# VH-VL binders against p78833: the designs that were tried, part 22

Target 1, 198 residues: p78833
Amino acid sequence: MSFPASTHVYIAKIIGKKGEGDKILDLLSKVNEHVLKSEPFTKTYYFARDAKNPDYIFGLELYDSKEVLENSHKTSNPFLAFANYLTSTHAPLAEPLQLLNFKVVDGHLDKDNLGPDAKDYVLYTEYTGDSATLKQQLTVNPKADTSLIIHSLDDPSLYAVVTRYSKSGIEPGPAEISGATSVSQQVIYSGVGFLNRP
Short names: E, the ipSAE of ESMFold2; O, the ipSAE of OpenDDE; V2, 0.75 times the mean of E and O plus 0.25 times the DockQ between their complexes.

## First folded at step 19 (VH-VL; framework fv_patritumab)

Design Q3 (at its last look DockQ between E and O 0.84; V2 from the best seeds 0.00; counts 0 for: pae E 3.9 > 2)
Fold by ESMFold2, look of step 26:
Structure Q3 (fold): chain C 198 residues (1-198), chain A 119 residues (1-119), chain B 113 residues (1-113)
Amino acid sequence: as target 1 above (198 residues)
Amino acid sequence: QVQLQQWGAGLLKPSETLSLTCAVYGGSFSGYYWSWIRQPPGKGLEWIGEIYHRGSTNYNPSLKSRVTISVETSKNQFSLKLSSVTAADTAVYYCARGSPLWADYFDYWGRGTLVTVSS
Amino acid sequence: DIEMTQSPDSLAVSLGERATINCRSSQSVLYSSNNKNYLAWYQQNPGQPPKLLIYWASTRESGVPDRFSGSGSGTDFTLTISSLQAEDVAVYYCQQYYDYPLTFGQGTKVEIK
């Protein structure tokens, strides 16, 4: 599938203190309920745990535009409750919240409309290097159930790729790219969120 | 430039296990998928499977029950085992490098090893 | 599985003349949003391993003579040798890399008439 040019991508990195992952996901579950009922402009709202640390939460979010993200999603009551918890005196985060802004370069989110599953193998990889080289060399993997290539709106040298294989037992790794460095993170679907609207 | 050198026993009896090794020289082993492909005499090419340098595998469903591909990353080597061979497994076996960026066309090939399974 | 069918099975062409090989896939190998066809062509000279000629349906691999060209999209592809040379006597294979398992056409033998 193609993506509208205005599509706005958020990557959320939510580093919870030990034991906080469940509460963070519980609050995100409430936001997800609101998203499903009231936000047709939110096309993807997907949350996973880091494969090595269950209190580290990864989020992949797609919006029709930056405007609806800023003016509608971020102003909703469930989102505000979630945001207030994260900045509360309880101090549930081990590191400051990271919200990364991207645009879609190419790809697809759920090739066969199978939906996310905890058994999926999901890899998030950040590539840093020459923008022209990365743009030329990063290609969609049509064999994957998710193959999404995104480019940072804040750092021209930063690209990222989300790759997901559902029920195949395939565990892909990052490809070699000339002149670039990469950092990869395996994540496991948390049961909170969706890739395509149901 | 990248070179793939392959070796293994070329003559087998029925029910034995085929075992081949491919070593990679002159380039990076990391960041690529590495494949085995076979060609029966006078016939076309059949993709057997692939392995990522960190050990993840994908196999042709037609052979999956009999195939194991493994990697020895410290030696830049990967290997093929095909169990319970029959005369139908007689072929030239090639190792090959998958294209970069998971796009899996094959830009470097080994010279091939003829494996004959006696009747 | 995506089946790859080549035609003809064999082809005799006079030295210096055009050779045309067709490849048809049972399913589209075009990824619509990037407009790339996940299709490659290989040449296999007698006694040699296959050699990559073309990828993305029409992109020549480095060092491949410009007499080789690829065209087509979706399910129908063509490899053209514009002026056949003696060293072009070989079997040619198309291959899709759109979906697992990776599959090859049955081959087209090109010989001098």
Scores: ipSAE 0.364, ipTM 0.783, lowest interface PAE 3.9, mean pLDDT 90
Fold by OpenDDE, look of step 19:
Structure Q3 (fold): chain C 198 residues (1-198), chain A 119 residues (1-119), chain B 113 residues (1-113)
Amino acid sequence: as target 1 above (198 residues)
Amino acid sequence: QVQLQQWGAGLLKPSETLSLTCAVYGGSFSGYYWSWIRQPPGKGLEWIGEIYHRGSTNYNPSLKSRVTISVETSKNQFSLKLSSVTAADTAVYYCARGSPLWADYFDYWGRGTLVTVSS
Amino acid sequence: DIEMTQSPDSLAVSLGERATINCRSSQSVLYSSNNKNYLAWYQQNPGQPPKLLIYWASTRESGVPDRFSGSGSGTDFTLTISSLQAEDVAVYYCQQYYDYPLTFGQGTKVEIK
């Protein structure tokens, strides 16, 4: 098993108002510094921007457990500063913050330990449908540097797949599964965060 | 039953552009990757590239600079263009359907189109 | 690129006898997380496109006779025809789909002795 059963996947969808993306990422960068220094339980802390909207920040986070996320990561000063900004009177968000909880089904994050790059093709796809069908049909893509299949802890009918090709120019689309719907989002590494700890 | 029908010019001169089209019948076009594969006379098989029904492509690096694969979803068709052809590009060209979820084994094939490049 | 090498290049077998074709990949096509081998076998008759026989190294495609079987894991694979029939005279190819670009073996011609 590549991931312990306790591994908690946190997907953050942060949609800032126009021009807020940089500030959001700056704050996340400070959080990332703290994560690297003081949070060994954080396996992945990866942030990207939507390919079409630079103010749409996408976050992929993996923790050893839900507990360390709630009781350690979210209690850190840098995180609190970030959270306070998002809820400040400045009201930087264009859409409500989405924080999604997942478990790892299968896959890998960085098979060759190349690290994230802005030139990477990264696709986040959510599948909605019959859980048994999705579980049976979804499979890892060994061709990809990242191929992570995750299952929602909030909605049993929701799965997601993160696909990354590092600087290769390969840009595959997601497969469609009969009886399921899919929504894909292409994202670009923001420069903030890591897939595996350096 | 899924059927792939392909067509295009079979005789080219050097430096011309190869153009082939494949149409899919009897099955869903959406949700699959569609590939072109060629086979020189008496030789083995070479994967050229693939296209997703939404337009994403992957090419063999050996041919990437000369290959363009396109899709017309409304017609359940996808096409191959290979520019600057030489005698080395003489082959039977096949369109094929890959399995879903990046499992690119090919369960359905076109009948093939012989393309001969001759001066 | 993952290079696929078949052996032998040609094989003559008597009717009713076992035919064995080997395929070696330059890199492993086994994915550890799902323990699947991204390897397929095809049969090609003259003037016809290849026909899928085996995928995932050992799963037989629908409609393929039971005499065809695939085995192996990692880098070494085998296609076996347990009892060669006249209609089995063809060229056989292995193919990996573990990594881009997709690649095929050079083919093995199976004939009747």
Scores: ipSAE 0.640, ipTM 0.885, lowest interface PAE 0.8, mean pLDDT 95
ESMFold2, look of step 19: ipSAE 0.050; ipTM 0.677
ESMFold2 (binder alone), look of step 19: mean pLDDT 93; pTM 0.956
ESMFold2 (binder alone), look of step 26: mean pLDDT 93; pTM 0.956
OpenDDE, look of step 26: ipSAE 0.049; ipTM 0.684

Design Q4 (at its last look DockQ between E and O 0.79; V2 from the best seeds 0.00; counts 0 for: pae O 3.2 > 2)
Fold by ESMFold2, look of step 19:
Structure Q4 (fold): chain C 198 residues (1-198), chain A 119 residues (1-119), chain B 113 residues (1-113)
Amino acid sequence: as target 1 above (198 residues)
Amino acid sequence: QVQLQQWGAGLLKPSETLSLTCAVYGGSFSGYYWSWIRQPPGKGLEWIGEIYHRGSTNYNPSLKSRVTISVETSKNQFSLKLSSVTAADTAVYYCARGTPLWGDYFDYWGRGTLVTVSS
Amino acid sequence: DIEMTQSPDSLAVSLGERATINCRSSQSVLYSSNNKNYLAWYQQNPGQPPKLLIYWASTRESGVPDRFSGSGSGTDFTLTISSLQAEDVAVYYCQQYYEYPLTFGQGTKVEIK
């Protein structure tokens, strides 16, 4: 598995107020339906809940390019309905929507095409440190069903790793890297979205 | 220089529980994977399982129902328990450090502990 | 599981001569997009733990003499000792780290002829 150099990655951090997670995911499920039917350029559209707080939504999205994200995905009616809800006077978010832009360094999304499952163990880890060191030290884990390494387009010091295991009893945890700091977040597949197009 | 020192009972009867401990000196315990590997006399090596220092584990499926690996982070130690032993579990048991990010291969090893299961 | 098979089971080599050990995996251990082979080699002297020699199929560990080299890709790998010395008498193991469970070859004993 390889990714075209133009591949654009979004990491979405959607911090809903208490009780808002279900509505946010319901709107995203309608976006996902449109993505599956009408957006062949959207290669990954995966949404999960934070393991500790079900109203915090994590998104992993891969597009063929930034252009199709901006001009096709973000102009679709289901996306506009989702975006309008988030910015409405109801004010469903506890914190401003965070959309992080990355490029793919290396990896794979769903090695055996098993599809995402709520029983998967999924870990998202951000590393901040010297870019040359992180580029050298971050390696793909072929033992994982997902092992994705991404590099921020806006912050050269920021890398992230997404790791997923479908097997019971395996918890992905990359080792620490000397000279870098890291923050990890366990997430649980929400039932909305996909890793590889079906 | 990292050093791993291991200890535990070396002679067991069938059905008993094997229990070994490995202590890590001269290096960081945090941020690494730690493994147990065994070697029956005159034979090759078998990976038993691993633990990340915060307690996450992964076990060889062939042993998963009988194995528990645990950490005592405050003492820089990790341990192996293997329940319901038989003569087939007779082996030298090694602890080892897994490197780099994912516990891929083993750069430091304990000296080994011979465990004999009689019948 | 990925089965690792070494050949020969044992070999005898004269001092200063070349020793060649083969390792075959039942499935490829090459990750094609980064072009890395997830394979290591170990040396084990009698009564001692294994010692890491080579990782990523061909990268020597620090302190390992130049006479040790690894080669191969995919499913077929070779450890070569270009000029055997007395201290190289040991059992050698290959190990894959491409897939769980981690597995080792059955070993190859190297002796002086």
Scores: ipSAE 0.625, ipTM 0.860, lowest interface PAE 1.8, mean pLDDT 91
Fold by OpenDDE, look of step 19:
Structure Q4 (fold): chain C 198 residues (1-198), chain A 119 residues (1-119), chain B 113 residues (1-113)
Amino acid sequence: as target 1 above (198 residues)
Amino acid sequence: QVQLQQWGAGLLKPSETLSLTCAVYGGSFSGYYWSWIRQPPGKGLEWIGEIYHRGSTNYNPSLKSRVTISVETSKNQFSLKLSSVTAADTAVYYCARGTPLWGDYFDYWGRGTLVTVSS
Amino acid sequence: DIEMTQSPDSLAVSLGERATINCRSSQSVLYSSNNKNYLAWYQQNPGQPPKLLIYWASTRESGVPDRFSGSGSGTDFTLTISSLQAEDVAVYYCQQYYEYPLTFGQGTKVEIK
């Protein structure tokens, strides 16, 4: 198994007002510096922009446990600065912040350790349906540099798949599962964060 | 029962554009990847490319610069265009259905269309 | 690209006897996380499209006779016809779907001796 059972996956959906994306990413960049220096328990800290909305920031985070997320990462000064900005009187968000909790079902993040790139094709797909069906039918894509299957800890009917092709020009759509609905989002690496620790 | 019917011109001159269409009957078009595969006379099979019903495509790098695959979901059809054809493009062209998972193996096939390129 | 190589190119077998076709991939098509081999086998009759026989290296497609079986893992695979029938005269292809682009073996022609 590629991931310990305690691994916690955190999906962040941050939708800023027009023009706020850069500021959000700047603050996340500071957080990332701290993560690299002081948070060995953070396996993945990857941020991308929605392909259609540069102010929509997507975050994929993996931690050794939920505990280190709550008691270490979220208590760091850079994170607090970021959080304070989001809740400031400036009110930079266009929509409420979404923070989703997942566990790893199967997959890999960067099979060849190429690192993230803005030219990567990255697709995030959420599946909603019968858990047993989804668990049975969702399969890792070995063709992809990233193929991560995760299950929601907040909603047992929710699964998600992260697919990445590194600078290859491959742009597959999501697999459709009978009896399930899916919503996909294409995202572009923002330059902030990492898939595996460098 | 799922059936794939394909059609298009079977005789081309060099530099022309190959154009084929495949229509899907008796099954869901949505949720699958649809591929084109060709076979030169007396030779093996070559995967050309695929398209998802939502329009995303993947092509064989060997043909990428000349290949365009498109989809018309409302008609349950998808098409192949191959530009700048030469004699090397003479083959039977097949449309095929992939699995719901990235269309990696093919369970249903069209009958094939022979396309001959000759001066 | 992953190159698929079949052996032999041609095979003549007596009716009722076992036919064995080998397929080798230039890279492993086994994914360690799910322990699946991304390998399929097809049968093609003259003037007909290929017909899916086996997928995941060893899973038989619905409607395929029991005399057809797939085995192997990693880079070496085998299609076996336990008792060759007259209708089994055809060309057989292996295909990997582990990596883009999808690739096929060159084919093996099976004939009756």
Scores: ipSAE 0.304, ipTM 0.768, lowest interface PAE 1.6, mean pLDDT 93
ESMFold2 (binder alone), look of step 19: mean pLDDT 93; pTM 0.958
ESMFold2, look of step 27: ipSAE 0.620; ipTM 0.865
ESMFold2 (binder alone), look of step 27: mean pLDDT 93; pTM 0.957
OpenDDE, look of step 27: ipSAE 0.113; ipTM 0.726

## First folded at step 20 (VH-VL; framework fv_patritumab)

Design T1 (at its last look DockQ between E and O 0.83; V2 from the best seeds 0.00; counts 0 for: pae E 2.5 > 2)
Fold by OpenDDE, look of step 20:
Structure T1 (fold): chain C 198 residues (1-198), chain A 119 residues (1-119), chain B 113 residues (1-113)
Amino acid sequence: as target 1 above (198 residues)
Amino acid sequence: QVQLQQWGAGLLKPSETLSLTCAVYGGSFSGYYWSWIRQPPGKGLEWIGEIYHRGSTNYNPSLKSRVTISVETSKNQFSLKLSSVTAADTAVYYCARGTPLWGDYFDYWGRGTLVTVSS
Amino acid sequence: DIEMTQSPDSLAVSLGERATINCRSSQSVLYSSNNKNYLAWYQQNPGQPPKLLIYWASTRESGVPDRFSGSGSGTDFTLTISSLQAEDVAVYYCQQYYEWPLTFGQGTKVEIK
């Protein structure tokens, strides 16, 4: 398998107040610098903006384990600065921060090693339904440069799929699974982070 | 059960534009990729392209410059346009349903429409 | 493009006997991530559209008789009819969906000897 069983996937949904997106990304950029330099255990640290809301920041993070996320990444000074800002009296968030824990079911990230790009078409879709059904029907797309299926560690009925086509003009369409509900979000690379380590 | 019904002009002259429509009955239109596939008389099958119900398309590179696939979700219909036809475009044209994922294989087919291009 | 080549082009088999059709892809259609072969088989009768028989190289579509089976992996695949019936006279196609564009084999005509 392309991913060790211990791989921890972290999905961050950060909805800032109007105009806060840039500041949030600036801080995340500092965190990213630290991740690149000091966190070899972070395999993916990718941040994008919602296609419809520039202050909605989407984060896809992959770590070697949940332990390094909790005890190393979240203890770094740049991260703490970021976290402190989000909880500051400035109150930059429009909605409560959402941090979701997942494990990898199947898939690949940036298989052509092109790196992230603002021209990418990236779709994040959450599926809620019968776990057995979703597990059976969801499959990776080898035609996409990124096709990742993840299962929630917080809610067994929740799966998610990340699909990316790089500079191809192809817009990914989410699968419709009978008996399941789905919510899709198109995101655009913010310039902060990486899919695979450069 | 899912049924695909297709229609369009079956006789064209060179340089004209082929136009076919496929309507879906008895099943969900959303959540699937819908394809056009053609078969010249006595020959094999050629995939033309596909469209998602929301409008995303993928085309065969061999035909991309001449092909347009469109969708009208409100009617559960999708259409094929092939411009600048020649005798080489003479074929039975099929609409088909792909998987609910990425339209990889085809479980339901239209009956086909013979399109003949002749001067 | 991934080229699909079937063999033979034509096959004559006695009723009740085994029919074997081979399909070779110019590139592997086995995806390492999920260990699935992105390969399907179709049956086509004259004047009718193709009918899906097998997908993922070996999974039978609902309603397909047990006498039809698919096997193989990577670049070499086989469709087997364990006991040929009269209604099995048709042209059979393999199809890959590993990469765009989707491509089909040239077809194999199965007849009764």
Scores: ipSAE 0.391, ipTM 0.799, lowest interface PAE 2.0, mean pLDDT 93
Fold by ESMFold2, look of step 20:
Parts: sequence; C-alpha cells; structure tokens
Structure T1 (fold): chain C 198 residues (1-198), chain A 119 residues (1-119), chain B 113 residues (1-113)
Amino acid sequence: as target 1 above (198 residues)
Amino acid sequence: QVQLQQWGAGLLKPSETLSLTCAVYGGSFSGYYWSWIRQPPGKGLEWIGEIYHRGSTNYNPSLKSRVTISVETSKNQFSLKLSSVTAADTAVYYCARGTPLWGDYFDYWGRGTLVTVSS
Amino acid sequence: DIEMTQSPDSLAVSLGERATINCRSSQSVLYSSNNKNYLAWYQQNPGQPPKLLIYWASTRESGVPDRFSGSGSGTDFTLTISSLQAEDVAVYYCQQYYEWPLTFGQGTKVEIK
C-alpha cells in the first residue's frame, strides 16, 4: 500500500451554527455527485458529522495533486455554490472555515473495500510536537479498516491520524504520544462521500 | 518505573465468575491499552483482551461471550471478569501494559495470579 | 487468526554458543508501506512473567543485552542469542500484532547443554 508522492490531503473543519449541518451536507452531496461523475483525480471525498455536534462537519479529501484541487475541484459549479453559501450574508458558520493541507505519510483508507458506514467508529487525532519524534513514533495500525498518517504542509510540527473500525464494537480511545500534545475528534459518516472511488 | 500489581480470588468452583483487578503505579494510565493474558500451567500464552483507559474494549473471539474487562480510571485500575468458568480456565492470569497508540505488544507485566478451577 | 509456530519446541545449547529460535506466522505480518514487521519476542524465566526482548522484529527493548537479536521478515523470523549465558535459560515466545486476536507462538524452551 502506497500513495503517489503528489497526493494532496485536505482536512476540512466546517463548524456550522445550530441547524446548519443538514444544508452544508446537502450542498456537499451535490459536490460529491460532481466528483463521482467528473473528477477521477479526487480519490477520497468523505464527510462526517462530529459525534457530539451534528452541525460540525468533518471532511477528509484526497486529490492526485494540489493543482487539480485548486484548478479543477475548486472551480466546479457545485463547489462554487457550496463556497458561496458558506461566505453568504446568511453567515452559516460559527467559526471561520478551516481547511488544513497535508501530505500522506503512510497508511490505508479502506483495507477490505467495505465502504464507509454510519456505524463505523472514526477518530481523527492531531499531534503537535517534534517532527522527527512524531515521524518515528506514529505507526500504521493494520488492525484498523482505516489507518492514515498525514503531515501538515503548513506546520512541520503537526501530524494527524485517521483511524476507522468498520461496523464494530471497537472504539479505541485517542492515542497519546509522550512529548506531544494531541486533540481528537470522533466523527460519524454522514452518508455523503466515499473513501475509495466506487 | 511502571509497576502493575494484581489481585483476586485464586480458587473457584465450576460455573463461578473469575474476577481479577490490576492497579498501575509509577506511570501514566492514560494513553495506553491494558490487557489480560493467561497461561495454563506448563503451557503458552493466550491474549484475553484489552481495554483503553476510557473504557473501549476488544476481546479474543474465543472468549468474547464470557469476558468483561472494565476500568476504574480514578484509581488507575482495570479488571477482568470471566463468567461460567470450567477446569479449562485454570491458568496464571497476567495483566500487562500494551504500548502507546495501538496496544501492539506488552512492555510491563504484573507478576501473575494463579486461578484454579476445581474439577 | 494468525497462527504463530515456533521451532524447535526445545533447544539445548552449550554455554557461550549460539542459540537460534525460529518463528513462522500463518500470514505475513509485514506492512509493506512502512516496511515494518509487527512481531515481538519475549523471554519468560522460570516462575516469572514474560519480559519484552524485541519489537518490530529486530528492535531491542531498552536494557536488553546486545547478544539478543531479531531478524526475518514477512512470515519467517529468528531470535538469536549470540553467546548463551546461564541466565538465558527460559522459554521464548514470538507474538504478532498485525491483526486481532493478538497471538503468541507455543514457546521454545532453551536449556544449557
């Protein structure tokens, strides 16, 4: 299992005001339809709700390159409709849109090609610390259906890990690393998007 | 210097519930997986299951229907219950610390508790 | 389940000589992307709990003497004790952590010949 070196990862943190989650996901569903039909360069387009707040939307997106993300995905009509809603005078966000840029370090997205499910246990963890230490200590978990390690393109001290156990009673807590700080978010698949292209 | 101390009843009758407790000293309880592993006399090791300090568990399928592992985080303790025991459950039971992240391997072990199930 | 099979079941080696213990997994425990083998070795002295010796197939745990080394990849692994000492009389176990359930080899007893 490997990813091309040019693979560009977006982590989207879309913190909607109360009641906005459904509309945000509806717009993302239209973007997803376009992605499936017209964007073979979009390899992962996965959206979930925060487990504690359904109006907080988490996105995991993988593109063949930053260039196709910027020049093709972000110029599509469904994406523009989504972006225009987020920046409209309606002001649907409780906090500014956060789009984090990463490269893949190691891992896999859907070990047995089972597809995402709302019953999956999914954990996203950010680690901040010494880059050499984190690179050495963060390991892939072959036992997980998703185990993805990513490194920030904007902050060398920042790594993140996505872990998913498909349809199981297994809910590992956020893994902590000595000498690093971490923040974790449990998310629930929203019904919008995919991990591997169908 | 992490130390695991374990205790519980060592003699049981068939059909009873085995109950063991492990307390963790000298290190962080958080951020680790905690496991129970057993060894029948003169035999090898069998992984029973694990628990994350927040309560998430994963059990060996061979024992899953009879096993409960629990935590009491305020005391840095975790416990094993194995229901409906038989003579086949006679073993030394160890608690062990799984490594950070994924509980891969076990760097600290308790001294073991022999549990005998009468025939 | 990944079954772990050790060879031999018992091994007698002269003091100061090399001891070699083999471990075979029924499936590969190598994750190709990171090139790591999800394999550990333990020593269990008589009357004591197991003690971690090696992880990632070849990395020695802190405090483990240099005479212990691990090698191999995929499905075939070896623990080598380069110069056997009296305190090395023990049972040795391999363990995979590639998939659940975590499983151990049946053990190899090492004795002085």
Scores: ipSAE 0.525, ipTM 0.838, lowest interface PAE 2.5, mean pLDDT 91
ESMFold2 (binder alone), look of step 20: mean pLDDT 93; pTM 0.955

Design T2 (at its last look DockQ between E and O 0.78; V2 from the best seeds 0.00; counts 0 for: pae E 4.0 > 2)
Fold by ESMFold2, look of step 20:
Structure T2 (fold): chain C 198 residues (1-198), chain A 119 residues (1-119), chain B 113 residues (1-113)
Amino acid sequence: as target 1 above (198 residues)
Amino acid sequence: QVQLQQWGAGLLKPSETLSLTCAVYGGSFSGYYWSWIRQPPGKGLEWIGEIYHRGSTNYNPSLKSRVTISVETSKNQFSLKLSSVTAADTAVYYCARGSPLWADYFDYWGRGTLVTVSS
Amino acid sequence: DIEMTQSPDSLAVSLGERATINCRSSQSVLYSSNNKNYLAWYQQNPGQPPKLLIYWASTRESGVPDRFSGSGSGTDFTLTISSLQAEDVAVYYCQQYYDWPLTFGQGTKVEIK
């Protein structure tokens, strides 16, 4: 299952103030309902909490193109309600919304098509370094339920990897790559979203 | 050049616990999975299990109930314990490095330790 | 478990002749989107640990002579020694790294005839 070349990957980092995680996810749940019903162009729409702070929300989103993300997804009523909450005078975010744009290099999202689960061990890792070296050394792990390699559209030195195991206790641990730095974030499926369309 | 040196007791009685240690020299310990693999005399190779430098393990289901692999990162060492041994556990035991990121083909091997379980 | 079966169990080959070893997996070890086969070959001389020869089914490890070649895809793989040398007398193993547990073939003993 290769990905079409136009596939657009969106990584969302939503840093909520203390106590805001539930509301952010509730609004995203309403967006997800619309995505499932009305957005066949949205292939992945997955939201998780940071393992250390439940008010920090991580999003993994795949669209058929950047065009449908900007012109169809971001203009939907449930999305606008979500966006309006984030910019409201309540000021629910502790840090500015971070939205990262990537293309798919290689991988798979849900090997056995069983859906995401809160028991999954999920690791998101960003690698910064020499692009040719990273391209050569980052490989798909067929043993993982998710193994996704993505490359930034805005920063040629930035790659990211999403690795998911359904079995408790397995740590997918990022490899250290000579000449590269890495930052990893463990996340826990929130109950909102999907990896493959059902 | 990466070198793996291994040691431990080579003669055991039934029901004892096998204990082996592997030390890694001349390369990075971090960022790799480290494996134990055994070979009964005149037979083929059996993967026992692996450990990531931060402690995550995967074991062969055939041995899982009796196997513990541990890491001591400060010494660049990892170890194997196999409980309740029988004559069927007589083998040469090797430590090996998995390479590269999660790719579990083995580019460096220890020289092996013959472990004999008397009947 | 992915079971790896080699054939033949042993072969005798004259110096300078071609040696051919087959390895078959019970399940595909090909990741189809990148066309990579998660398969390796090892050489083991008497009294020594295995030595990596080939990975990704056909990529020669550094320092391995070019008389060694790997081929095949999916479930059927071949190691070929184009012109057997005296130092090639050994047992050869295939190994898959597509899924846990990692598994090896039973080995093929190559001897001088």
Scores: ipSAE 0.352, ipTM 0.780, lowest interface PAE 4.0, mean pLDDT 90
Fold by OpenDDE, look of step 20:
Structure T2 (fold): chain C 198 residues (1-198), chain A 119 residues (1-119), chain B 113 residues (1-113)
Amino acid sequence: as target 1 above (198 residues)
Amino acid sequence: QVQLQQWGAGLLKPSETLSLTCAVYGGSFSGYYWSWIRQPPGKGLEWIGEIYHRGSTNYNPSLKSRVTISVETSKNQFSLKLSSVTAADTAVYYCARGSPLWADYFDYWGRGTLVTVSS
Amino acid sequence: DIEMTQSPDSLAVSLGERATINCRSSQSVLYSSNNKNYLAWYQQNPGQPPKLLIYWASTRESGVPDRFSGSGSGTDFTLTISSLQAEDVAVYYCQQYYDWPLTFGQGTKVEIK
């Protein structure tokens, strides 16, 4: 398996007020610098913008464990600065912050080591339904450079799939699974973060 | 049960454009890759290309310059256009359904359309 | 492209006997992430489209008789008909769907000896 069992996947959904996206990403950029320098336990720290809303920031984070996320990453000064901004009197958020915990079920990230690119097609899809059915039916796509299946640690009925096609023009929709509902979000790399460590 | 019905002209002259359409009945159109596959008389199978219901396409590089696959989701139909045909394009053309999970094994096929290119 | 090569090109087997068809891929079609082989087998009768028999190298499609089985992994695969029946006379194809373009073997014609 490409991912240790302890791998923790963190999905961040940050919906800023109009015009706040840039500031949020600036702060996340500072966090990313710290992650690259001081957090070898962070495998992925990738941030993108919703294709339809530039102030909707999507984050995909992979850590060696939940422990290092809680006790190391979230205790760093750049992260605290970011967190403080989100909770400041400025109130930059349009909606409550969503932080979702997942584990890796299967898949791969940036298998060709191309790195993230704003021209890449990246689709995040959440599936809600019978856990056994979803577990059985969801499968990775070897044709995609990134195909990651994750299972929610917060809601057993929730799975998600991250699909990335490099600058190929391929823009497939999500797979349909009978008995399950799905919500997809196309995201565009913001310039902040990485899929695999450089 | 899922059924694929296909139609189009079966006789062409060289340099003309092949045009076929496939309609899907009895199942969901969304969530699948839909392919065109051809088979010259007495020969094997060649994958031409595929399309997702959203319109994303993948083509066989051997035919990419001449192939266009399109979709009309509202009708549960997808079509094949092959330009500048020659005798080498004479084949039975099949439409087929791939997996909803991006696995392109084909569980449902059209009956095929023989397209003959002759001067 | 992943080239698929079947052997033999033709096979004559007596009724009730075992028929074995081999398929080799130029590259592995085993995906390490899920440990699945992206390989399918088809049966084609004259004047008909191919019929899916096996997918994921060894999973039988619904309605396919138990006498059909698929095995193998990586680059070498086998379709076995444990006891050949008269209705099994056909051309059989392997197909990889690991990468684009999708490719088929050249086919194996199975006949009754």
Scores: ipSAE 0.417, ipTM 0.815, lowest interface PAE 1.9, mean pLDDT 94
ESMFold2 (binder alone), look of step 20: mean pLDDT 93; pTM 0.955

